# Ledger of designs, part 1: VHH binders against Elongator complex protein 6 (ELP6)

All scores and structures are predictions.

Target 1, 266 residues: Elongator complex protein 6 (ELP6), of Homo sapiens (Human) (q0pne2)
Amino acid sequence: MFVELNNLLNTTPDRAEQGKLTLLCDAKTDGSFLVHHFLSFYLKANCKVCFVALIQSFSHYSIVGQKLGVSLTMARERGQLVFLEGLKSAVDVVFQAQKEPHPLQFLREANAGNLKPLFEFVREALKPVDSGEARWTYPVLLVDDLSVLLSLGMGAVAVLDFIHYCRATVCWELKGNMVVLVHDSGDAEDEENDILLNGLSHQSHLILRAEGLATGFCRDVHGQLRILWRRPSQPAVHRDQSFTYQYKIQDKSVSFFAKGMSPAVL
Structure headers, positions and changes below count from the first letter of each chain, unless a header shows other numbers; antibody chains are not in Kabat numbers.
ipSAE, averaged over its two directions, is called F for ESMFold2-Fast, E for ESMFold2 and O for OpenDDE. V2 adds 0.75 times the mean of E and O to 0.25 times the DockQ between the complexes of E and O.
[cut] marks letters that were taken out.
Atom coordinates printed by the task and the answers are left out, and those that the model quotes come from them; centres of patches stay.

## First folded at step 8 (VHH; from p40 with V106T E107S)

Design w3
Fold by OpenDDE, look of step 8:
Structure w3 (fold): chain B 266 residues (1-266), chain A 124 residues (1-124)
Amino acid sequence: as target 1 above (266 residues)
Amino acid sequence: QVQLVESGGGLVQAGGSLRLSCAASGRTFSRYAMAWFRRAPGKEREFVAAISRSGGYTFYTDSVKGRFTISRDHAKNTVSLQMNSLRPEDTAVYYCAADTSGFYLTSPDEYDYWGQGTRVTVSA
């Protein structure tokens, strides 16, 4: 995890709030560093993590995890991390004619299916274990990224329904947290993406939006991060707070600067 | 950078209807989520309705649900608020706002551009 980001978010693994949905959004930049942050963050918080990774491999996340002081392999082995490798799974579903239900079985359906199998996977993964000792603090669902589901032919409404069911189970019932990444195409003609982004934004308690710089590439500034604290479903004039930072990604860390304070972008 | 101009306000009787319009300057209208806010006399500005960039998603404050409809016309660079079944409590100055992030939030602080407002008065 990135210490500076924790500071900006005023949180630590041991003091993280529960029952919250965090939306990660990236536009014209790669916001995956945020996913890595929260994966590391919640593993360090001793959370049970179900990670639905729809693009990158386990190895990819593992490498970054190591840099951030977390062994995903160990986490998986001890049952702390349940990892769904979407790309691999998709290949299996399409080419191996699986007889058993699969989280991504909608790929085999002739028509646009639903995400019920995926939900069931999440539910099962994060199901409390009736063991004499609570091994984990609370469950976490991490998804990287939901936009892939759209690209795979799912409608925004279906994805939003999926998120709703996950919220009900993970956040409300199990008092856990959710972190989901969505890419912003920035295209008004991409209605499905737009619906998904906005639908999620209104359900989210925290929104981290990473954006590329308008000026393009800069050596000392890699992008802009907007942090939004929200109270979903309660329109209040002054309930939401936001801050904008510029950030620089290093090999093992991310630095943040107040917007306008970086000479490189001035 | 972007100017917003509201129109359509006026005096109407309770139960009546008005249609507000907001015209946005520039060529980047499609980049913005758009919203309507209102400020009643002696009250703080409050969220009324918002519409996403594509127009595919809309959101309303509870008090106007079923009565107000927000829409947008990309060709005309306009956002509209159809207000039906107006009530005295809807009396306010209505403001158009644009969010350049593409999201729309209920907090006015998140919006980058604002119109000057149009007054709506609903008489009993």
Scores: ipSAE 0.679, ipTM 0.859, lowest interface PAE 0.7, mean pLDDT 90
Fold by ESMFold2, look of step 9:
Structure w3 (fold): chain B 266 residues (1-266), chain A 124 residues (1-124)
Amino acid sequence: as target 1 above (266 residues)
Amino acid sequence: QVQLVESGGGLVQAGGSLRLSCAASGRTFSRYAMAWFRRAPGKEREFVAAISRSGGYTFYTDSVKGRFTISRDHAKNTVSLQMNSLRPEDTAVYYCAADTSGFYLTSPDEYDYWGQGTRVTVSA
């Protein structure tokens, strides 16, 4: 996890809020370092984590996790981490005979709008274990990334329905957290991307937006991060707040530099 | 970078309708999420409605849901607010606003560009 980001978010593994949806998004840059941050953060917070990894292998996340001080292999062995490897599972679903239901069975369907099996996988992965003692602090769903679902032909409404069901189970019923990544294509004619981004932003308590620099990539400044705090279940009299920082990504850390408050907060 | 000009305000009786329009100048109109805010006498600006940059997603404050409809026209660089079933409580100066994020925001502090406003008065 990145200590400087925790400082900007005023949080630590011991003091994290519960019942929240965090939206990670990126535009003209790669925001995946934020996914790695939250994965390591919640594992260090002793949370039960269901990670729907639709874009990268377990090995990829494990290598980065080691740099951030977590062992994904150990977390999986002890039952803390449930990992769905989307690329590997997609090959199995497409080329294997249909011998059993699969969370990603929509890959073979003419109807690309059915994400209920994926939701059931998440529900099963995060359901409470009745041992008379609490083993994990709270459940967390992490998805990297929802834009893959759009690329595979899912409609934005179907993805929003999936997230709504997950929120009802993970955030409302189980008082856990969700973190999801969506790429901003930057194309105003990409209506499905636009619908997904805005639908998720409405439901989110915190939005972290990684943006490319207007002048391009620079050795000393890799991008800017806009942090937006939302109050989705508060009266309109409460204000959203946003802050913008420039950042530099290094091997095991990310440095943040004040850009000043966003014009929108002044 | 962009200038916003509202029009279509006026006096209307309760239960009536008005259509507000916001004309945007600038070659990057399609990059902005657009919103309408309003300011009643003695109060701060409050969120009314927003529309995403593509026009595919809309959001409304609870008090106007079902009565107001926001839309945009990329060819004309305009955003409209159709206001039906107006109530005296809807009396305010209405402002259009624009933001360059990939999604709409509900706080007035999050918007970079504002119009000058158009007055709507709803008689009892």
Scores: ipSAE 0.190, ipTM 0.625, lowest interface PAE 5.9, mean pLDDT 81

## First folded at step 11 (VHH; from x1 with K65E L105M)

Design y6
Fold by OpenDDE, look of step 11:
Structure y6 (fold): chain B 266 residues (1-266), chain A 124 residues (1-124)
Amino acid sequence: as target 1 above (266 residues)
Amino acid sequence: QVQLVESGGGLVQAGGSLRLSCAASGRTFSRYVMAWFRRAPGKEREFVAAISRSGGYTFYTDSVEGRFTISRDHAKNTVSLQMNSLRPEDTAVYYCAADTSGFYMTSPDEYDYWGQGTRVTVSA
């Protein structure tokens, strides 16, 4: 995890809030560093994590996790991490006969299908174990990224429904947290992406938006991050709170600084 | 830079209807989440409604839910607010706003562009 980001969010693994949905969004940049942050963060918080990874391999996340001081392999072995590798699974679903229901079985369906099997996977993965003593603090669902579902032919409404059911189970029933990444195409013509993005934003307590620089690549500034706090249940009663920072990604860390305070500008 | 111009305000009796319109200049209308805010006498500017870039998602403050409808026309670069069942408490100057963040915001400070406003008065 990135300590500086924790500071900006005023949180630590030991005192993180529960029952919250965090939306990660990236536009014109790669926001995956945020996913790595939260994966590491919640594992360090001793949470049980269900990670639905639709875009990268386990190996990819494992390598980055190691840099951040977390072993995904160990986490998986001890039952802390349940990892769904979407790419591998997709190949299996498409090319092999399935004997049992698969979380991504919608890929074999002739119609748009539904995400119920995926939800059931999440529910089962994060189901409390009746072992007398709670081994983990609280459950976490992490999804990277929901835009892949749209690309695979799912409608925005179906994805939003999926998120709703996950929220009901993970956030409300189990008092856990959710973190989901969505790419912002920036194109109004992509209606499904727009609906998904805004539908999620409406339900999210925290929104982190990473955006590429208009000027392009800069050595000392890699992008801009907007942090937005909101109350989904009372959108009009309370004002949103937001802050904007510039960031620089390094091999094992991310630096954040106020706009105009970059070493390149000073 | 985008200019926003509101129209459609006026005096209406309680229970009546008005339709506000906001015209946006430029060719980047599709980049913005559009919103309506209002400022009643003696009160701060407050969020009323917002519509996503594509128009596929709309948001409302609780007090106007079911009575107001926000819509947008990409061909005309306009956003509209249909106000039905108006109440005296709806009396305010209504402002059109544009946000480049891709999300609707309830805080006025987060919006990049504003219109000059149009006055709506609802009599008892």
Scores: ipSAE 0.762, ipTM 0.889, lowest interface PAE 0.7, mean pLDDT 92
Fold by OpenDDE, fold request of step 14:
Structure y6 (fold): chain B 266 residues (1-266), chain A 124 residues (1-124)
Amino acid sequence: as target 1 above (266 residues)
Amino acid sequence: QVQLVESGGGLVQAGGSLRLSCAASGRTFSRYVMAWFRRAPGKEREFVAAISRSGGYTFYTDSVEGRFTISRDHAKNTVSLQMNSLRPEDTAVYYCAADTSGFYMTSPDEYDYWGQGTRVTVSA
């Protein structure tokens, strides 16, 4: 995890809020560093993590995890991490006869599939185990990234429904947290992406938006991060609060600074 | 820089209807989430409604839900607010706002561009 980001979010693994949905969004940049942050963060918080990785491999996340001081392999072995590798699973679903329902079985459906099997996978992965003392603090669902589902032919409404069911189970029932990444295409013609992004933003408590610089590549500034806190229960005038930072990604850390304070971005 | 120009305000009786329009300048209308805000006398500017880039998603403050409808026309670079069943408490200056964040926000401080506003007065 990135300590500076924790400071900006005013949180630590030992005092993180529960029952919350965090939306990660990236536009014109790679926001995957945010995914790595939260994966590491919640593992260090001793959470049970269900990670639905729809593009990248386990090895990819494992390498980055090591840099951030967490072993995904060990986490998986001890039952702390349940990892669904979407790409590998997709290959299996498409090319191999399946005897049992698969979380991504919608890929085999001729019509608009449903994400119920995926939800069931998440539910089972994060189901409390009837053992004496709770081994984990609370459950966490991490998805990287939901835009892939759209690319695979799922509708935005179906994805939003899936997220709603997950929230009901993970956030409300189990008092855990969810973190989901969505890519912003920036294109109004991509209606499904637009609906997904806005639907998620509507129900999110925290939104982190990473954006590329308008000026393009800069050695000392890699992008801009907007942090938005959303409180649906408050009057509209007080529902949203946001801060904007520039960031630089290093090998094992990310630095944040106030917008306009970097001499490199003029 | 995007310029926003509101129109359609006026005096209307309680229970009446009014349609506000906002025209946006430039070629980048499709990149913006569009919103309506209002400022009543003696009150702070408050969120009324928003519409996503594609128009596929709309959001409303609770007090106007079911009475107001926000829409947009990409061909004309306009956003509209159809206000039905107007109430005296809807009296305010209504402002059009635009933002590039990709999702709606309820805080006025988060929007990059604003119109000059159009006055709506609802008589009892």
Scores: ipSAE 0.856, ipTM 0.933, lowest interface PAE 0.5, mean pLDDT 92
Fold by ESMFold2, fold request of step 14:
Structure y6 (fold): chain B 266 residues (1-266), chain A 124 residues (1-124)
Amino acid sequence: as target 1 above (266 residues)
Amino acid sequence: QVQLVESGGGLVQAGGSLRLSCAASGRTFSRYVMAWFRRAPGKEREFVAAISRSGGYTFYTDSVEGRFTISRDHAKNTVSLQMNSLRPEDTAVYYCAADTSGFYMTSPDEYDYWGQGTRVTVSA
């Protein structure tokens, strides 16, 4: 996890808020470092994590996790991390001789507008253990990324319905958290991306938007992060609060500084 | 860069209707999330309604939902606010605003471009 980002978000693993949806988005840059941050953050917070990884492999996240001080292999083996690997699972779903129910079964259907099986997978992965003692701090759903569902032919409404059910279950019922990534295509004619981005932002308590700079990358600045705090239970309140920082990605950390300021060469 | 010009304000009796229009000049209208804000006498600007870049998503503050309709016309570079069932508390200067962040915002500080405003007065 990135300690400077924790400082900007005023949070630590031992005192994180519950019941929240965080939207991660990126435009003209790769915001996936934010996914890695939250994955390592919640694993270090002793949370039960269901991670729906629709494109990248487990190995990909495990390599980065090691740099951030977490072992995804150990987390999975001890039952803390439930990982759905979209690429591997898609192969299993498409080429399986006998059709069994699968969270990604919509990939083998002519009209795959139904994400209920994926929701049921999430619900089962995060359901409470009836043992009288909580083994985990609280459940967390991470999704990397929802734009993949659009590119696979799902409509924005179907994806929003899926997130709505997940939010009702994970955030409201189970008092857990959700973190989802959506890519902003930047294409004004892409109505489905536009609807998804806005529908998710409406439900979100926190939005982190990574943007490429108009001038491009330089040695000391890799992008801009906007942190937007939103009050979805009070949408008629005067305004959201946002803060903007420039950032520099390093091997095991990310540095942040005020917009328009560049740090000295490090 | 975009310039925004509102029109259509005026005096209307309670229960009446009024249509505001916001004309955008510039080549990049389709890049903007468009919103209407209003400022009642003695108050700060408050969010009224927003429409996404494509027009596919709209959002309204609770006090106007069901009565106001925001729409946009990409061919004419305009955004409109149809206001029905007007109430005296709708009296305000209405501003259109534009932003390139990709999703609607409810804080006026998050919008880069503003019109000059058009006055709406709703009498009892």
Scores: ipSAE 0.563, ipTM 0.831, lowest interface PAE 2.0, mean pLDDT 84
Fold by OpenDDE, look of step 12:
Structure y6 (fold): chain B 266 residues (1-266), chain A 124 residues (1-124)
Amino acid sequence: as target 1 above (266 residues)
Amino acid sequence: QVQLVESGGGLVQAGGSLRLSCAASGRTFSRYVMAWFRRAPGKEREFVAAISRSGGYTFYTDSVEGRFTISRDHAKNTVSLQMNSLRPEDTAVYYCAADTSGFYMTSPDEYDYWGQGTRVTVSA
C-alpha cells in the first residue's frame, strides 16, 4: 500500500471504515496503481479478499504485491485471498467444454449474459466460515476493471445490478467493503460506459479518479488524482467534497503533491 | 472556455409548469456533465439536477424528484429542466453548470462553468 495515499484518505488498515463502496476511475491513464494499493491495503488489514481480476493476471498482481510487501501467493494459500483470473477463465470458458458452472459462463450465452454466476462466486468466496472464530476482520470485494464486462457484451444495467447484489451481500449483510475500477472512455457516445460510471458514482462513498495529464507524459508528474467523498447523509449542498493532487509513481511508492508543487518545479 | 446561458425563467402559479433551457458554447458539450442549481432568497446555492455526458443517467435532489426532469440535446448543445407541479419553495434563481470530471457533483464548488442564472418565481 502507499502510505501517502493513506494519509490523503485519512485511513489505515486498522481503522478503515466498513460497509463502503469505493469507486476507482481512470481516464487517459493507467489507474492500476490504485487497485494495487487497495489490494495490499486490505490484505494488510487482515481482510478476506475476493479479487475479480478481469484485466490482469495473478502473476502481474503478485509481482507488484511483493514490491508493496504483500505475498499474494501466501494470502491465497491461507485462504485470505480468492482470486478469479478472468482472462485465463475466459479462454477456458470459450474454448473448453465446461461441465461445471463457471463464474464467467455468461460468455457462452448468446444474450447479454447473466452475471448471477459471478455474484454467486463472490458470495461463496466471502461466505463466513462456520468455525466460530473470525479468522478475518471483514470481507472485501475487489474488481480491477468492470469496464471489461461491457467489452465482453454485458449491458451497463446488468453490471449495475450485479454491483447492487454484491453491495447488499458484501457491504450491507457482511459489513465489508467493495472496491471497483471503471475506465472512463471520455466518450459521450459510449452510453454504456457513461451509465456504468455514473451509476457507480451515485452509489459510491469514495471516488478516486486518476487522469492523465493534458500535456502528456512527464518525468516527474505521471497524472492527477481527484479524491471525492460522497456523504449521502449530509445536505445536498455539502454532500460532496473533493481534493485534487498530482502524483508520481515510483517502483515501490507513489508520491502525491499539490498541483504546481512538483519537485520538478521546486 | 465554455459559456452557459440560461433562459426560460419567469412567474408561474403554484402547480404550474416551466421549462428552463441552458445553451452551451463551444464544441466540447459532450465532455461535460450538466447540472442545474438554484439559490433561493436568503439561502445557499443548492443542487437540483444533473445529467451525465451521454444523457443516459440523471440525478435529482429529493425535493424535486418526480416533478422535475433534466434532459440534454447534443445537437443543439443545450440542457433543459422541465419543472412541473411547481411550489412556492421552488422560487429561486436557477443556474446551469458544467463539470468535466465525468461525475455529477452536489457541491457547487466542484463545477467548472456557470451560467448567469434565470429567475423562477412561484406564487402561492
Scores: ipSAE 0.771, ipTM 0.897, lowest interface PAE 0.6, mean pLDDT 92

